VHH binders against c4kar8. Designs and how they scored, part 388

Target 1, 263 residues: c4kar8
Amino acid sequence: MAELSTPSPASPAPLDGGRGDELEKFTLRGARQILQLLQDLITHRGLITAHTGGGHSFMTAVLKVDEERGRVVLDPSPDPQANRRALAAPRLTCVTQLDGIRIQFPLVGLGEGQDKGRPALFAPLPAEMLRLQRREFYRLQVPLAHELSCLLKAEDLARKPVEVSARVIDIGAGGVAVVVPTGAAEFVIGGTLPACRLALPDGEPIELDLEVRNLNRQTQRNGTEQLRVGLRFAALPRAADTRIQRYIFKTERALNAKARGGL
Key: E = the ipSAE of ESMFold2; O = the ipSAE of OpenDDE; V2 = 0.75 times the mean of E and O plus 0.25 times the DockQ between their complexes.

## First folded at step 23 (VHH)

Design ni9 (framework vhh_7n9e_1; at its last look DockQ between E and O 0.55; V2 from the best seeds 0.64)
Fold by ESMFold2, look of step 23:
Structure ni9 (fold): chain B 263 residues (1-263), chain A 124 residues (1-124)
Amino acid sequence: as target 1 above (263 residues)
Amino acid sequence: DVQLVESGGGLVQAGGSLRLSCAASGFTFSSYAMYWGRQAPGKGREWVSGITSSGGTTAYASSVKGRFTISRDNAKNTLYLQMNNLKPEDTALYYCAREWPSFDEYLAEYMQHWGQGTQVTVSS
């Protein structure tokens, strides 16, 4: 059989992910609704993960909405490489949470400039925003004080077995996200990690199998870079599921009480 | 510039085998995890398999596990997909990629580095 394929397309194209008509009911397209939601993000000073493609992201925030010019203003990264990737990306996919609800929106035409004499990133207002108001999309942001970790059984760059203690940054019904040093182990999207151990505050660690769903080199607000690994629970024992749900419920209740009472 | 060129596709009978190759240039091949994807007529892009940069860990879609084997030769900058016991549902344009978007179906990510593909057609 021939080893040569048909001629290449003109340019790399966006991948149309799992956004179908089932998600349309969560999609806001009204200008009033979009402006209100963006203003809510500003008011709550929500942290935003901005995905620049190629497995990279950085943390940012919406600083303001310029209604007259139809633009949003974003906080640039202190890491110049993160800003260069953002400016070079054909689109920036912004993901955040507001009151436990996942908010997602695309920005195209990102530019760099000044706002009140400070560096800033600008983009036209998004034409749509996704507000995933469903319980199964919920991800609890794990308080640092809980010191949740997950022991990953993986391989290093030399194909040697390695155990990596990874900090858990969020947890939901279906999985966790963790951060690890970039060179500590090799991961591949779709790979499985058997017999990992999730350490919750109560009881002994939970042994579970994990599947790699996401890999991102994420630049934090202070400019440091971590490898963020999104992991799905593969075959979750009933007792483990109960302990995870109890942890989420208890922590969520405590965080909601703290938010209502003020810090 | 990054270049990925697939080859080895063709027309085969059900139950047959094919070996796909992906020649890589313009980047340090041994530093990247690599992926095979496919696109059947009238369907979206489907993740088929992935392999770490060292080749130490592989992953497969459930529909191909046990029949397909991904491998790489970092000295030759080449990625392979051995496809055995082929079925009509394996008919697709197969392409290699240096990146794969996350399985988070709600993220709209751009694939920046992928090949043109090689056609595999499985009859009867």
Scores: ipSAE 0.565, ipTM 0.847, lowest interface PAE 1.7, mean pLDDT 85
Fold by OpenDDE, look of step 23:
Structure ni9 (fold): chain B 263 residues (1-263), chain A 124 residues (1-124)
Amino acid sequence: as target 1 above (263 residues)
Amino acid sequence: DVQLVESGGGLVQAGGSLRLSCAASGFTFSSYAMYWGRQAPGKGREWVSGITSSGGTTAYASSVKGRFTISRDNAKNTLYLQMNNLKPEDTALYYCAREWPSFDEYLAEYMQHWGQGTQVTVSS
């Protein structure tokens, strides 16, 4: 009877002390605050990217907060494999935005079950939630009505140069997140993509160098898997920065106007 | 199970060179980008270098650029890090990693599939 030594939960590596202190200002640990924020996510039907590790994630939502049982109910992925990964993961990292503010929280102890006869994922309430109010972390979710694309210059598996047209899913002052078909090109964290072209609605594409900052295989709600690539602007000319900021501002204004019933 | 076994570390004088190796097993090595990271005493894990699955693209931290060279042999399921002109600041436990999903500090805790590491000590 070999005692399966339950791998001791790797103590979260202490965030480098100085940066950790800054994050503490944005960390909610109060039960009431956490509950309220989760409820707000429900109310706004906020889509959540749940990271399962190994560069994988899936889209979910908070369906319910069960205060009596001290648990959160999540929408499972339509991909059974994503759900298996989620259940096998020692921790989920949930990332979302509410009112332009990035929200991140861990879930530990994920289980599956049924809620009102429908498949659901269950986890204990998070002990903490990070609410980042810093402008530097702000990312505009690109609306379908304001589609952006980015032409990526990369290499394929054969080391052949390829150009990949990628949809921009979010944009901020520091970079963009794009989605590409799986296998369209090879990427490596820290790699530079030179002479890419970001297409904005207001004029000619912006040529810029991009640095790969994150890679994630994401299963969408429709079951399709895509590669999400987070890209930093490696060198952004001032004129380009101004255009990007203008786009963000204009788009935000339009979204807010629509939300107020004005459009 | 994914296994990564680092080797090649040791004590070296400043200006010296080392070559690290990482033997990979339990997965299709040639299908994954691979990474080197390091952890100095009392510091967090630091990204050092990355290489695409094909080996066509490489990336380096600014601190090691021009001194370190990452390479791979997919036929041998082995990742390498040639380290030249070593400095005392390079003293760390060096890890091989299959996934380095993000430079996002908030996701850095999710790094999986690291080896046990090999110690590199650079004396002044």
Scores: ipSAE 0.765, ipTM 0.930, lowest interface PAE 0.5, mean pLDDT 87
ESMFold2 (binder alone), look of step 23: mean pLDDT 81; pTM 0.814

Design pg1 (framework vhh_7pa5_2; at its last look DockQ between E and O 0.22; V2 from the best seeds 0.00; counts 0 for: pae E 4.5 > 2, placed apart)
Fold by ESMFold2, look of step 23:
Structure pg1 (fold): chain B 263 residues (1-263), chain A 125 residues (1-125)
Amino acid sequence: as target 1 above (263 residues)
Amino acid sequence: QVQLVESGGGMVQPGGSLRLSCAASGFTFSSYAMSWVRRAPGKGPEWVSTISGSGGDTSYADSVKGRFTISRDNAKNTLYLQMNSLKPEDTALYYCAKESEFYGDDVYDMPFDSWGQGTQVTVSS
């Protein structure tokens, strides 16, 4: 880990149809709502990840909405290969966020052309846009007093197995963020840590597989360096999911009661 | 809530230097990785560089390696980009972006959650 470096930003994955009924209430289909949301992306210069399929994506932005022709205009990628993939793709899935709200929309029929003499990508307005507030998928900041930990089965720099007891600093439905001392193990973005153990206050530790999604080296108050590791639940049994959600709900309610004074 | 304000842009001749600043407020600056992103005329956004919350880890796009240096001053809540040996192709609107913390939920697996309005860099003879 002596050579650990911050990677380039990860591309957000599109939400899939497996969550379709959970997402329907957040799906905008009204033409005026869609136009307003696209205009908001223009006004706030929303940074968009556009997925072309096959694990490929590129960054873009909405340049304008042409209401008269019913089209959205996007900046082309500075990478010509990305533009070729986008034009060949049957569907472009755009993912972005504004003010903590996740936004996702499909574009079909993408074409190339010019906008005021500059290269641009064009598509018909999307028929739907997903708009999800971050609060509805809450991440609990774990109270220090709870001392939640996760036993990670990782490897050191020499690729030897090592077990690391990591303090959990936040937890949500899809994963945890933990901190470990710098040098405790070698973590690789995309790597899987099998058979880790998450210790919740109620019951036995939960055995689960974790995927490394984020690494951020930081300095503690005492000058000691630590590594914050974002970990996704690779597969989460329903019973484990229920326990995690119950912990989050109970803890959040208890914290709110303390903040408002004793009830 | 979160505010990111870029400054330090301007016009410069090829081979010149500029230092961009980004003043951050509304969040615990030292807890988040920060990035510079640029948007050249007629092209979409391009990632330039990222620095960890501590400042100990950096990464750069191939097009700027060896010429640009990202840094941060956590006591002043300020992100910097030192740009040397500037080329006409570096002409762009440069903005800083706050990296989202990864939470492991596909819904909130976003690269950025906030960005500024940008500062213009123009490199021309």
Scores: ipSAE 0.227, ipTM 0.669, lowest interface PAE 4.5, mean pLDDT 82
Fold by OpenDDE, look of step 23:
Structure pg1 (fold): chain B 263 residues (1-263), chain A 125 residues (1-125)
Amino acid sequence: as target 1 above (263 residues)
Amino acid sequence: QVQLVESGGGMVQPGGSLRLSCAASGFTFSSYAMSWVRRAPGKGPEWVSTISGSGGDTSYADSVKGRFTISRDNAKNTLYLQMNSLKPEDTALYYCAKESEFYGDDVYDMPFDSWGQGTQVTVSS
């Protein structure tokens, strides 16, 4: 049995200025809204990944919101070194989710102390909290029984055309997520992959243009490195859209039926 | 929507055993590695164990190695944690967690994108 290494989260990149405008609509700056969201995290016992920079992070949770003092109380890491890094960091980037919505917020001015006789970390309340829905469109997780593939027309590092057969992980009205072997092709966020072919179970592959929206390099705990590519349908013919929607609907029904009867 | 529901927690004496379960829904369970994370007050959340989607690979924190066993039944969409030789320091809220599968405008990664409400494990004399 190969011992799986703990996943090392990638260091969060700062939000570049170009995306800033688009993210404003998802940013909460109201004090009341922020307090409510933090309280919701407490209520739901939300796990938070706190990024300290340099590729380091630790798991924490909001323990308390102190409105009187204008601070948030966090659980410290069980690793003293992680706590030292956190305290030394000029900024923590906290990432979590609630009800399928990604939540991100910065904490500045971290300190340590005691809360009710227990070690705790303290920070001023965040000035802003970002709430991002994971996807604009609902994405169906592709069942193994209904494997989908997508032939990607891409380029290698030398800009030589290559075809990559990718497994589709999820699919929605707006696009697909696929897994490709590392090094199979060079992908650029915002780039277009023309004349790709999405294979659905119900007929001939659908030819479509795909736009790269996300790249995620993940090392699985089994040591396998995978590149996950989020792809948007750049030009989807109406007939193709209908087929995709039909597939999603049919698959969801099947999954729901199985979930109801399969135990 | 991804749902994870933990169960099997309770109070046990030191040296005792518990088996935790996590019922998963809303995603292709077998396609994702699953983990247990625990949170004890004053110590913060800590990773406990991970199992690959197929169940062929497992990993454990040093603190639980040799005592805990992670397993899964993909046919039942259920994750398990067998906890033996329990110690007071194992007292925590135990979460079932799905590894992060974020395909969007993600700027930052996190180890897990979904977890349950947790099940309380208390080890005391």
Scores: ipSAE 0.285, ipTM 0.707, lowest interface PAE 1.5, mean pLDDT 84
ESMFold2 (binder alone), look of step 23: mean pLDDT 80; pTM 0.797

Design pg10 (framework vhh_7pa5_2; at its last fold request DockQ between E and O 0.20; V2 from the best seeds 0.00; counts 0 for: placed apart)
Fold by ESMFold2, fold request of step 24:
Structure pg10 (fold): chain B 263 residues (1-263), chain A 125 residues (1-125)
Amino acid sequence: as target 1 above (263 residues)
Amino acid sequence: QVQLVESGGGMVQPGGSLRLSCAASGFTFSSYAMSWVRRAPGKGPEWVSTISGSGGSTSYADSVKGRFTISRDNAKNTLYLQMNSLKPEDTALYYCAKESEYWGTEVYDSPFDYWGQGTQVTVSS
């Protein structure tokens, strides 16, 4: 498989299992919380991007909430093709931001109709809404040229200590993701790796404790297997946090300068 | 504390011109692309135009190409939309929107994180 950036098909749906356990604490499921958040979107004229799948989306807004009938009313797109895609889609993933806070919610069962004589789209109220600050979610994709590594203190199958040097592929406020050769160590979701060492470009490695959060096996083009390990910072001293945030900030500015050009 | 304040709207006859302004504060204006979005009566929001942070790249919806010109003055933290050859179909509330911070590849796109209250443009005979 070639290395391709395929943002729509390869992009995870945060509510649908990619990082679902990490996001659970930011998910609103109370009916009153959901109604309040939808009302805030109406009050602030929230600009919503509704994703229909296949890399397609359209811009919309919540017109009103019909609490008695349990449904939300949306503006249709001025583009008839976008409306046809929305009505054909099994699911709309609605995304917006309110005061820099990301809000995401699914709509299922979208239908068309009229609201007071004007065209409108209707759907049942969402059963959940994700409300997330950027720092709580953002993970910097580490450039290969930086060669960031993390020395993991793990165990083999015989439960004997082993040290594994793992390449860091992303890093955020709450943790890192690394890759290791399959079989280099035994990792257990929920397990703690004490006294690991994260090597940043400047300064001494940072000693930190890591908790295993997810495991994904990957097979490279040449048949070599690697393991992607998602690791959470168990306890992060302020000095370590500051160094990590500085690295993220500097690298993000460099990457964003390449990516910026408008919508 | 991001604040976006639009002005310059009003009533104009078909074929006329207006220039909209958007005063920005609370962020490094030149670091972000800016957009104009409009909402016509009885219709949902519609993207109109986008300009890059430096001002070097612009794009337009097909419905306004050749008639509207987006520009910015980074020294004054101000975004502009010059609207010429106005049509009744251009009647809408126009507001400016700030490009979102980057959230990575693991999220669905949400292109704007802040927008203003808007300025009304009405094109009528």
Scores: ipSAE 0.614, ipTM 0.867, lowest interface PAE 1.7, mean pLDDT 85
Fold by OpenDDE, fold request of step 24:
Structure pg10 (fold): chain B 263 residues (1-263), chain A 125 residues (1-125)
Amino acid sequence: as target 1 above (263 residues)
Amino acid sequence: QVQLVESGGGMVQPGGSLRLSCAASGFTFSSYAMSWVRRAPGKGPEWVSTISGSGGSTSYADSVKGRFTISRDNAKNTLYLQMNSLKPEDTALYYCAKESEYWGTEVYDSPFDYWGQGTQVTVSS
């Protein structure tokens, strides 16, 4: 009778999609630390965004920490569909911020029930919590006058290749956020956009591959909808990285000088 | 340090009105979109309304559209929510929330990076 070795539960995918080693120093794994941080979220009435996958999320908050049962209690969404998605998801990725520090943690084994006669979501305590200072995610807000753009090679709803010129609204070492007209292209989170072109003021456009990381629909003042797309640099040549860093540095200095009344 | 302080909550009868205020400090107020979020027991946080940094654009949840008006005074670093035709379902803790500068830049983001302690609104006959 060969004892079928139950495959060890696959280590949960790293919280940061591959930055695993760099994030380890910011990852809390101690039970006491986790409990304290969750309690802090309660104390500060933390607004948490719970991601259920597929680009879906809902707002929640920690209602209670049950140390004896080893579980966290969350507020449900007012949207029944969001709750269904949450319960169906193999994992929730919860994101919030306290005192300028980003907090991210996974929840697995989500269930629904009641707390004090009110609907609630229940999950085992997270095994880990990521605590990152904002500086690590610094994004330069691109001045409008710079008119940075990124030519995106994407697909439309019919999967026909399209090129979309998108305005860059922020830039960091790891990627850009761009704005595109709604319906200009279809984007899939986790999808790769190959051979895109980032236009910087200092020279020829940079060819690079981009990965779609986030999608956010925004309504403009004029009532038009725009899509904000968060893009990660998937393959950035060293020379391109240097140019991007130089641009960021130069722009920051200029902005700071202006703020100090020096321009 | 970023601070958001809500005020103006209270108890009102159905059909009544309230005006909430949020005093902001510690950041360039006009540079950020601001939102109201409410949290009712057993319902979780719910987005209510957002106003752009300049105040030129506003958005509302369907549940409050036509009844609530978000506004801001950038000179006073103050966000407002005029609530008319209040219903029992509007009973909640109302938060002022600052839009995160990183919103839309990460795979897993939160739309808000700062919020206040909230002001309680109770609509009861």
Scores: ipSAE 0.870, ipTM 0.956, lowest interface PAE 0.5, mean pLDDT 87
ESMFold2, look of step 23: ipSAE 0.554; ipTM 0.845
ESMFold2 (binder alone), look of step 23: mean pLDDT 81; pTM 0.803
OpenDDE, look of step 23: ipSAE 0.703; ipTM 0.914
ESMFold2, fold request of step 24: ipSAE 0.343, 0.315; ipTM 0.753, 0.737
ESMFold2 (binder alone), fold request of step 24: mean pLDDT 81, 81, 82; pTM 0.807, 0.808, 0.809
OpenDDE, fold request of step 24: ipSAE 0.866, 0.868; ipTM 0.954, 0.956

Design pg11 (framework vhh_7pa5_2; at its last fold request DockQ between E and O 0.19; V2 from the best seeds 0.00; counts 0 for: placed apart)
Fold by OpenDDE, fold request of step 24:
Structure pg11 (fold): chain B 263 residues (1-263), chain A 125 residues (1-125)
Amino acid sequence: as target 1 above (263 residues)
Amino acid sequence: QVQLVESGGGMVQPGGSLRLSCAASGFTFSSYAMSWVRRAPGKGPEWVSTISGSGGDTSYADSVKGRFTISRDNAKNTLYLQMNSLKPEDTALYYCAKESEYWGTEFYDSPFDYWGQGTQVTVSS
C-alpha cells in the first residue's frame, strides 16, 4: 500500500509574485518603517484587499496598530464566510494603495477578537511590506504564444445562454482579464459566470466560476471595438489556484530570463 | 494625479434620502467603472454599487438594491449615489472608488486602485 504522500500544501505564492531580487529594493523590513506605513494606512483610511487563497479575497482596513503587543488590528469582513477563510488561511496577502504607491504585505497568525467591543481581526505585525510606485508596477501580460483562453458561459442580449471563447490578456492570483468579441455576449458588473473554463498551457482546462468586475470598451486603431472584461475568480479549487500560481511564476521567470539575455 | 472627492453626506432620519457626489480628476473618467464602497464601524468595508464607464451597466449589493441608484455624468467627471429609504444600517463612511483597469495584471489584484477620503452618512432618529 504505497502511502500516497499527500502533496505538501503548496507554499503560498511569494509576496512579490516571484520577482525575487528585483523587488528587494522596494521591500521594507524595518520595524519602524513598517509601523509608519501601517499608521499611514490608518490615517488615510486605506482600503485593503486581503487575499486568502483559492481566488478568494475580501475588503478590510487597518483599525489599529498595537505596537506594544506587536500586532495589527483589521476590520473583519461583513461576510462570515470570508472571515472563516481568512482565519483558516496560512497567510493573508494584503494589497492596497497609498498616494499612487501599491502596497503589499503578508499577515500570518490571524486571529479573531474584539477591539473596543467590536469584532476585529488580529495578526502579528508583518515582517515585510512591499512598496511599488506606479511606474514600478509589475504586470504579467500573457504572451500571445501561450494562447490562453477562457470559455465564458454568459448570456446574450436576449438572455440566452451563450459560450464565448475569450482570449486571456493577463492573469493574476485573483482573476483574469479577457478580450471578448463585440456582440458575443452581454456582461453585467457584479454578475457571476458559472462553470467557465480557463485553458492553461500545462494541462486540462480549469473549471471555475467568474465574477465580472470591470468592462472596458476600447476602440482599436482599425476602428473595431473590443470589449475587455475583468473577471475575478469567484470560486477556485485549491489545485487550480496552485496551477495558476505556478503558471504565473514560471512565465514571469521565463520573461525575466529572456530580458536578461539568458534565453 | 488621480483625485476623488466625495460630498453630500450628512445626517438624515430613517426613511430619508441623500445624494452623494464624487468629483473625479486626473484620469479619463469615462474609461473606468466606478464604485461606491462603505465602511461602518465593526463591519469592515462593503461594496455598495458599481457603474460601468459608459454608465450603461449598474450593479448593487443586495442590501441596497431597489433603494440606491448609482449614476454618472461623464461630461462633469462626477459619480453619484442616490440613496432613498435610508436605514440606520446604512450609516457608514461612503467612498468613491475607481475600478482598476488592470484587473488581473497584478499577481495580487485589488478591485480598486483609487478612492477618496469618504463622506459620512449617518441615519439616525
Scores: ipSAE 0.844, ipTM 0.946, lowest interface PAE 0.5, mean pLDDT 86
Fold by ESMFold2, look of step 23:
Structure pg11 (fold): chain B 263 residues (1-263), chain A 125 residues (1-125)
Amino acid sequence: as target 1 above (263 residues)
Amino acid sequence: QVQLVESGGGMVQPGGSLRLSCAASGFTFSSYAMSWVRRAPGKGPEWVSTISGSGGDTSYADSVKGRFTISRDNAKNTLYLQMNSLKPEDTALYYCAKESEYWGTEFYDSPFDYWGQGTQVTVSS
């Protein structure tokens, strides 16, 4: 149910596990790139959700770009209260998608007026726009009940081979994050772990090479120390990629259905 | 590639009826909720109705409740909107919209990720 007048989450939480830096490489700051992307939204009749803060949002669309005056023109909401919130907000966070690519941009200095005799909202062009592919960024949070695991072939403190069965806490197209007890093995950022085995529910474990990308020490509620290890898939075979994507899709749909009151 | 194609629009007198269709392809249709959204002249987009992937749950905007019925045929990958007792204020471009893929709690909600070009409904005497 798309109840845009119903309160929504106020603002996204910061990214966990050191992935926040990933957003910069998806951020457009060039004036020509920004103008072209806004024009694409006009051409494709992009349906935009504009977030005003406090969990409120409304649907809108870009009507035009006034390049000469450096501003963007938006549809007002049919709900007058939504328009009042938008005009009072210090910024709008606009979000939409084109061909599965997420587009997000801020608007500051929103004003009201008329365009060709019809009500409209106006703002200066955004200084930046995010253009983000889900496949490159999304990580499914693995339900505890699935007990998804990865057998890591690593080394101990003495540089001797050791096998560690690690619980997978998130999984995406490009990698996994796992947790292991502190001291179970030594991990080096940039190091490789050959011939690891990822256990998915729907078949035999997948044999793959992993690269260590980040390490984060965590303390659980019971005081136990764990290490969160971010791992990238190396040269993932096509069949393995298909199985991983299928698991992600099926699990995500089940979780979303539960959150919305179930099927 | 995801594709949504609306049809069934036209001009009709007040009190009349129309049935809109939306043909879907390029995704597992039954896995996603689907919505109708309309855009009247000089106004922003307005949510009309949503139906769950299974078809078991429906919801409607207050302005259309009791007059419009959303339905789907998962064997035919088709979404429908039966519109009865049409009023001039129902005049709009109507398009179907697909429930967005989930992006996680660190992202602002964007409820739809694909929509069609729409079909025009005009209600006038």
Scores: ipSAE 0.668, ipTM 0.896, lowest interface PAE 1.3, mean pLDDT 86
ESMFold2 (binder alone), look of step 23: mean pLDDT 82; pTM 0.810
OpenDDE, look of step 23: ipSAE 0.737; ipTM 0.901
ESMFold2, fold request of step 24: ipSAE 0.479, 0.369, 0.581; ipTM 0.809, 0.769, 0.855
ESMFold2 (binder alone), fold request of step 24: mean pLDDT 82, 82, 82; pTM 0.818, 0.811, 0.813
OpenDDE, fold request of step 24: ipSAE 0.841, 0.837; ipTM 0.938, 0.936

